# VH-VL binders against q8ixk2r445to577, part 3

Target 1, 133 residues: q8ixk2r445to577
Amino acid sequence: FFGMLQNKGLTDYCFDYNPPDENQIVGHQVILYLCHGMGQNQFFEYTSQKEIRYNTHQPEGCIAVEAGMDTLIMHLCEETAPENQKFILQEDGSLFHEQSKKCVQAARKESSDSFVPLLRDCTNSDHQKWFFK

## First folded at step 19 (VH-VL)

Design j05
Fold by ESMFold2, fold request of step 24:
Structure j05 (fold): chain C 133 residues (1-133), chain A 120 residues (1-120), chain B 107 residues (1-107)
Amino acid sequence: as target 1 above (133 residues)
Amino acid sequence: QVQLVESGGTLVQPGGSLRLSCAASGFTFSKYWMTWVRQAPGKGLEWVANIKQDGSEKYYVDSVRGRFTISRDNAKNSLFLQMNSLRPEDTAVYFCAREGYQSLYYFDSWGQGTLVTVSS
Amino acid sequence: QSVLTQPPSVSVAPGKTARITCGGDNIGWKYVHWYQQKPGQAPILVVYYDSDRPSGIPERFSGSNSGNTATLTISRVEAGDEADYYCQVWDRSYDHVFGGGTKVTVL
């Protein structure tokens, strides 16, 4: 899959990545923003290795969650996907992080009214359902 | 490290034409949306136009639509603003600005501007 | 979102806190960016995405955005902070929208 990764519950919000510049693309948090497709920053690839790739930059970035954390952070992709970079996009739309045993949820950022994807205990909430468009 | 240098601002009569240029360096120009923002003397900032990385999409504030054309030459790291049918209210300092990497939400770098004066 | 409202001026004593507001209908749903402009100079970005700072901007510059109001806060104001400050959002319908600017005077 390739395109904008949208949330079902937070209608018309997409994964969105905004590193400081073209030389500092690792270590920053993925956010959510209104889907528009006008920048390359809302385009991601879901791969056969279960990666969510920021593939409009070279070298490509892969979304990861570090041990004990709940935030989705950009790492460099590796030839073989590390376990912390593997997400299972399930038939019901849930996005499961196998290493953490948690699901990606659209949530309010603690410091503002903005939204971010965070790991939470898996539920049936539409805020934990995702699809590519 | 990022540099944006505008040129071409001068005095021009109402109804005249003028072409502004912005020379860019210190970054991969083709990876960024580029924009023009203007500021009339003693007034605030006004967005004028922006252009997608590959030049395929261009957007304008209503007051200049049909009169101004934004363009870019990625091989020369250059941004342009062709201004036709100029009016006295177009008098302003015109800034070249770089938008965020692969996005278009804000301006992370600005040139020092070039003054356009439209007066009889 | 077609209009952002800022007070035209605020005055603040050195060492005190300045608060510059940016009003807009449901502005809390947008990311707000803030620029400082000193006389005769280009604007510089001081806060973006509501509350982040670019490198080189001191931590005494901070921002918040909720409901209908975004706020730029400058704590421990110095004489060098005297400038015009603009808020800005991006909107799919109106593209980039700036507030009218706030002149901060350090007494």
Scores: ipSAE 0.556, ipTM 0.874, lowest interface PAE 2.1, mean pLDDT 92
Fold by ESMFold2, fold request of step 24:
Structure j05 (fold): chain C 133 residues (1-133), chain A 120 residues (1-120), chain B 107 residues (1-107)
Amino acid sequence: as target 1 above (133 residues)
Amino acid sequence: QVQLVESGGTLVQPGGSLRLSCAASGFTFSKYWMTWVRQAPGKGLEWVANIKQDGSEKYYVDSVRGRFTISRDNAKNSLFLQMNSLRPEDTAVYFCAREGYQSLYYFDSWGQGTLVTVSS
Amino acid sequence: QSVLTQPPSVSVAPGKTARITCGGDNIGWKYVHWYQQKPGQAPILVVYYDSDRPSGIPERFSGSNSGNTATLTISRVEAGDEADYYCQVWDRSYDHVFGGGTKVTVL
């Protein structure tokens, strides 16, 4: 799949990536923002290796979760996807991070009214359901 | 180092025309949306226009729509503003600015500006 | 978001904290960016995405945004912080909107 990765419960919000510049695309957090498609920063690819790729930049970034953390951050993609970069997009729309055994949920940031994707215990909430547009 | 250098600002009469230029260096110009922001003497900042990386989309503040045209030449790392039917209220310092990488949300680098004066 | 409201001026003693507000209906749903402009100079970005700092901006500059108000905070204010400060948002219905600016005077 390729396109804007949208949340079912938090309608009109998409994965959104905003690195500082073209030379610093690694290590920053993925956020959620209103879907607009006007920049390249809301387009992601879901691959056969179960990666979520930021492929509008070269070298490509892959979304990862670091050990003990619940935030989604950008790493460089590798030839063989590391386990912390694998997400299973299930038929019901849940986005399961197999290594941590948790699901990606649209959540509000502690310090603002902004939204971010975070790992949480899996539930049937529409805030844990995702689809490509 | 990112550098933006505006030129072309001068005194013009109302109803006249003027073309501003901005020379860019220190970054991959074609990867960024580019913007003009103006500031009347002693006043605040006002966004004027922006243009997509490939030039295919352009947006303008209402007060200049139909009179100003933003354009870019990616082969020459240059941004332009063609200003027609100038009015006294267009008098301002015009800044060239770079938007964020692959986004449109903010301006991370600015030129020093070029002064346009529209008066009789 | 068609209008962003800032106080016209703020006075602060050296070493104290300045807080510059930016008001707008539901501005907390937008990312707010802040610029410093010294007399005769171009603006520079000091805070973006509500609370992030570009490289080279000291930690004493910080930001927050919730509800109808975003705030730029400058702690341990120095004479060199005397400037005009502008908030800005991007809005799909309105491309880019600046606040009216706040003159910070260090005295």
Scores: ipSAE 0.535, ipTM 0.862, lowest interface PAE 2.3, mean pLDDT 91
Fold by ESMFold2, look of step 22:
Structure j05 (fold): chain C 133 residues (1-133), chain A 120 residues (1-120), chain B 107 residues (1-107)
Amino acid sequence: as target 1 above (133 residues)
Amino acid sequence: QVQLVESGGTLVQPGGSLRLSCAASGFTFSKYWMTWVRQAPGKGLEWVANIKQDGSEKYYVDSVRGRFTISRDNAKNSLFLQMNSLRPEDTAVYFCAREGYQSLYYFDSWGQGTLVTVSS
Amino acid sequence: QSVLTQPPSVSVAPGKTARITCGGDNIGWKYVHWYQQKPGQAPILVVYYDSDRPSGIPERFSGSNSGNTATLTISRVEAGDEADYYCQVWDRSYDHVFGGGTKVTVL
């Protein structure tokens, strides 16, 4: 799949990536923002290796969660996907992080009214449901 | 180092035309939305226009729509603003600015500006 | 016709805290960016995405955004912080909007 990754419960919000510049795309947090599709920063690819790729940039970025953390951050993709970069997009729309056994949920960002994707215990909440448009 | 250098600002009579240029260096120009922002003497900042990385989409503030045209030449790392039917209200310093990487939310680098004066 | 409202001026003593507000209907739904402009100079970005700082901007600069108000906070104000400050948002209707600017005076 390729496109904007939208949240079902937080309507019209998409994965959105905003690194400082073209040379600093690693290590920054993925956020949620109103879907617009105008920049390249809202387009992601879900691969057969269960990666969520930021492939509008070269070298490509892959979304990861570091051990013990709940935030989604950008790493460089590798030939063999590391375990912390593997997500299962299930038929019901849940986005399961294999290594942590947790689901991606739309949540509020600290210090503002903005939203971010965070790992949480899996539930049936629509805030844990995602789809590509 | 990111550098943006504007040129072409001068005195023009009302109804006249003028073309501004901005020379960019120190970054991959074709990867960024580019913007013109103006500031009338003693006044605040006003966004004027922006243009997508490949030049295919252009947006303008209402007061200049139909009179101004933004364009870019990615081979020459250059941004332009063609200003037609100029009015005294267009008198301002015009800044060239770079938007964020692959986004269009904010302006992370600015030129020093070029002064356009529209008067009889 | 989106409008961002800023106070025209704020006065602050050296070493104290300045707070510059930016008002807009439901501005908390958008990311707010802040620029500093000294006389005769181009603006520089001091805060983006409500609360992040570009490299080289002191930690004394911070921001918040909730409800109808975004705030730029400058703690331990120095004489060199005297400048005009502008808030800015991007709107889904494809426009950038600036506030009217706030003159910060360090007494």
Scores: ipSAE 0.580, ipTM 0.869, lowest interface PAE 2.1, mean pLDDT 91
Fold by OpenDDE, look of step 22:
Structure j05 (fold): chain C 133 residues (1-133), chain A 120 residues (1-120), chain B 107 residues (1-107)
Amino acid sequence: as target 1 above (133 residues)
Amino acid sequence: QVQLVESGGTLVQPGGSLRLSCAASGFTFSKYWMTWVRQAPGKGLEWVANIKQDGSEKYYVDSVRGRFTISRDNAKNSLFLQMNSLRPEDTAVYFCAREGYQSLYYFDSWGQGTLVTVSS
Amino acid sequence: QSVLTQPPSVSVAPGKTARITCGGDNIGWKYVHWYQQKPGQAPILVVYYDSDRPSGIPERFSGSNSGNTATLTISRVEAGDEADYYCQVWDRSYDHVFGGGTKVTVL
């Protein structure tokens, strides 16, 4: 699966990654923004290694969850996907993080009404449902 | 360090044409969206146009559509703004700005600007 | 096209806190960015994505965005903070929109 990763509950919002510059492409938070289909910052791939890859840069970036955190951070992809980069995109649209045993949910950014994907306890909320478009 | 240097601003009569240039250095120019923002004397900032990395997408503010053309030469690290059918209300300092890496949401670097004056 | 409304001016004493508002319909659903511009100079990005701060920008600069109002907060204001400040958003109509700007005067 590849393309825009869109939330079902938060209509018209997609995964979005915007590193500050070409030399700082990792270590920053994945956000949600209006789906616009212009590529680059909204193009992701779900791989057979259960990675969510950001395939617009070499070396490629992979979404990871750092210890003790509930945010999605971009790391470099590895030959063998580390445990903190493994996600299960289920048939019902839920995006499950294996290591934390939590689900990715569209949520409000801290100190803002803007949106970010955060790890939360798994529920049946459409805000935890995702699909590639 | 990132550097943007605008040039080409001058006095021109209404209905005239002018081409602005922006020379970029200190970064991989071809990896960024680029934009023009203008500021009339004593007024605020107004977005004018932007262009995708490969030039395949261009967008304009309504007031300049059909008169202005944004373009770029990645081989020369240059951004351009061709302005035709100029009007007095186009009088402004024109800034060249770099948009966030692989995004088009904000402007992280700006040039010093070049003054365009449209007057009879 | 979106309209962003800023107060024309804000006055603040040195060492105090300045708050600059940016009003817009459902602006909380958009990411707001802030720029500082001193006379005769190019604008400088001071806050992006509502509350993120570029490297090199002091922690005194912070941002928030909720409802219909985004706010740039400058704590422990210094004389050097005197400038015009602009809020900005991008929407999927492919337009960048700036607020009218706020002149911050340090008394």
Scores: ipSAE 0.689, ipTM 0.912, lowest interface PAE 0.7, mean pLDDT 94
Fold by OpenDDE, look of step 20:
Structure j05 (fold): chain C 133 residues (1-133), chain A 120 residues (1-120), chain B 107 residues (1-107)
Amino acid sequence: as target 1 above (133 residues)
Amino acid sequence: QVQLVESGGTLVQPGGSLRLSCAASGFTFSKYWMTWVRQAPGKGLEWVANIKQDGSEKYYVDSVRGRFTISRDNAKNSLFLQMNSLRPEDTAVYFCAREGYQSLYYFDSWGQGTLVTVSS
Amino acid sequence: QSVLTQPPSVSVAPGKTARITCGGDNIGWKYVHWYQQKPGQAPILVVYYDSDRPSGIPERFSGSNSGNTATLTISRVEAGDEADYYCQVWDRSYDHVFGGGTKVTVL
């Protein structure tokens, strides 16, 4: 699966990654923003290694969850996907992070009405449902 | 260090044409969306046009559509703005700006600008 | 088309806090970016994605965005902070939109 990773509950919002510059492509937080269909910062791939890759740069970035965090941070992809980069995109659209045993939920950014994907306890909320478009 | 240097701004008569250039350095030009923003004397900033990395997508503010053409030469690290059928209201300092990496949401680097004056 | 509304001017004493607002319908649902422009100079990005700060920008500059109002806050204002400040958003329907700008005067 590849393309825009769009949230079901938060209509018209997609995974979005915007590193500060070409030399700082990792270590920053994945956000949500209006789906625009132009690729680039909204082009992701779900791989057979259960990675969510930011597939617009070499070396490629993979979404990771750092210890003790509930945010999605871009790391470099590895030959063998590390545990903190493994996600299960379920048939029902839920996006499950294996290591933390939590689900990715569209949520409001702290101190803002803007949105980010955050790890939360798994629920039946449409805000935890995602699909590629 | 990121540098953007505009040139080409001058005095032209209404209905005239002008081509602006922006020379980029200090970064991989071909990896960024680039944009033109203008500022009329004593007025605020107005987005004019932007262009995708490979030039395959171009977008314009309504007031310049059909008259202005944005283009780029990645081999020469250059951004251009061809302005035709110029109007007095096009008088402004024109800035070239780099958009955030892999995005088109904000402008993280700006040139000093070049003044275009349209007057009879 | 989207319209961003800024106060034309804000006056602040040195050492005090300046707040510059940017109003727009449900602007909190969009990411707002802020630029500083001093006379005769190019704009400089000072806040992006509502509250993120570019490298080199002092911590005195901060941003927030909620409801219908985004706010740029400049704490411990210095004489060098005197400038025009512009908010900006990107919208898939309206492309890039700037506010009208706010002149910040340090008294």
Scores: ipSAE 0.571, ipTM 0.885, lowest interface PAE 0.9, mean pLDDT 93

## First folded at step 20 (VH-VL)

Design i01
Fold by OpenDDE, look of step 21:
Structure i01 (fold): chain C 133 residues (1-133), chain A 120 residues (1-120), chain B 107 residues (1-107)
Amino acid sequence: as target 1 above (133 residues)
Amino acid sequence: QVQLVESGGTLVQPGGSLRLSCAASGFTFSKYWMTWVRQAPGKGLEWVANIKQDGSEKYYVDSVRGRFTISRDNAKNSLFLQMNSLRPEDTAVYFCAREGYQSLYYFDSWGQGTLVTVSS
Amino acid sequence: QSVLTQPPSVSVAPGKTARITCGGDNIGWKYVHWYQQKPGQAPILVVYYDSDRPSGIPERFSGSNSGNTATLTISRVEAGDEADYYCQVWDRSYDYVFGGGTKVTVL
């Protein structure tokens, strides 16, 4: 699966990554932004290794959850996907993080105009449902 | 300005029925989940029921399921709670509340409530 | 099904800081919202999504959530802050859960 990763509950919002430096793409938080499909900022791929890859030129970035955190941070992809980069995109649209046993949830954070994906207890909320478009 | 005004609360006997109404204004009613929350005298808040924008989804607290029905009329900017088989423990102030827009289940606006008293 | 535990009361002197806790198993993995209710009035949202503040709510109100405890902090407490405060979450069973409420008394 690849393309825009869109949230069902937070209508018209997609995974978005816009690092300040194109040559240093890791270490920043993945956010949610209005789906526009322009550029590389909203293009992701779910791989057979259960990675969510940011579609960039080499080196490729993969979404990870750092220890003790609930945010999605961009790391470098590895030959073998580390445990903190493994997600299960389930048939019902839930995006499950294997290591934390939590689900990715669209959430408003810090500002009325800001949204981010966060790890939370898995629920049946549409805010925890995702699909590629 | 967002306004929610409840009405219909009165004294009713156990086993009786009552219909509450909530008149909404100051916002696009049809874009929001709406909720009923109640508060027994001297007690805390208890979620009762909520309803999706188009009315296609309804959820209830267990204690009222099968007895209460939440509904809405978006054309009239109105929320309703049909309460049947009322019990003394249903005695409470019933608040109409708006859920946050595209949010995760918080209530950003509340009415002043209407008192329902169930007593023989 | 979830249970949120609040202290029944908190007393604070004017100008001091009040902290109201909301306990729950792994509550830090849920978003917690807080409401203020004064006698005879409707509840008012004062904090949502753990730490976000609605427009019109003073910066004196702040929230945090970690581990098994969410906390509403009211700094520089005023007499007008005397009220009942409720925490609230939504759980996977489609149940909105409120804490038992905390009565904040300004001494």
Scores: ipSAE 0.009, ipTM 0.622, lowest interface PAE 9.4, mean pLDDT 90
Fold by ESMFold2, look of step 21:
Structure i01 (fold): chain C 133 residues (1-133), chain A 120 residues (1-120), chain B 107 residues (1-107)
Amino acid sequence: as target 1 above (133 residues)
Amino acid sequence: QVQLVESGGTLVQPGGSLRLSCAASGFTFSKYWMTWVRQAPGKGLEWVANIKQDGSEKYYVDSVRGRFTISRDNAKNSLFLQMNSLRPEDTAVYFCAREGYQSLYYFDSWGQGTLVTVSS
Amino acid sequence: QSVLTQPPSVSVAPGKTARITCGGDNIGWKYVHWYQQKPGQAPILVVYYDSDRPSGIPERFSGSNSGNTATLTISRVEAGDEADYYCQVWDRSYDYVFGGGTKVTVL
């Protein structure tokens, strides 16, 4: 799959990545923002290795969750996907992070009205359901 | 170090034309959307136009659509603004700006501007 | 987002805190960016995405955004912080909207 990764419950919001410049694409947090498709920063690929790739940049980035964290951070992709970069997009639309055994949820940032994808205990909430357009 | 240097601003009569240039250095020009923002004397900032990395998409504020044309030459690291049918209200300092990497939400680097004066 | 409202001026003593507000209907649903502009100079980005700082911007510049108000906060204000400050949002309708600007005067 390739396209904008949208949330079912938070209508019209997409994964969105905004690194400082072309030389600093690692280590920054993925956010959610209104879907627009105009910049290259809302396009991701879901691969057969169960990666979510930021592949509009070379070398490609892969979304990861660091141990003990709940935020989605950009790492470089590796030839064989590390466990912390594996997400299972399930039939019901849930996005399961294998290593942490948690689901990706659209959540409000603690200090603002902005939205980010965070790991949470898996539920049937539409805020944990995702699809590509 | 990112540098943006505008040129071409001058005095022109209403109805006249001007072409502004912006020379870019210190970054990979072709990887960024580029923008013109203007500021009338003693006034605030107003976005004018932007252009996609490959030049294939261009957007304009309503007040200049049909009169101004933004363009770029990635081989020469240059951004341009062709201004036709100029009006007194187009009088402003015109800034060249770089948008965020692969995004189009904000302007992370600015030139010093070039003054365009439209009057008799 | 049609209009962003800023106070025209803010006066602050050196070493104190300046707060510059940017008002807009439901502005908390958008990311707000802030620029500093000194007389005769180009703007520089001082805060983006509500609260992030570009490299080289001192930590005494901070931002917040919720409800109908975004705020740029400058703590331990120095004489060199005297400038005009603009908030800005982007709208999917290809609208870059700037606030009217706030002149910060350090007395």
Scores: ipSAE 0.575, ipTM 0.873, lowest interface PAE 2.2, mean pLDDT 91

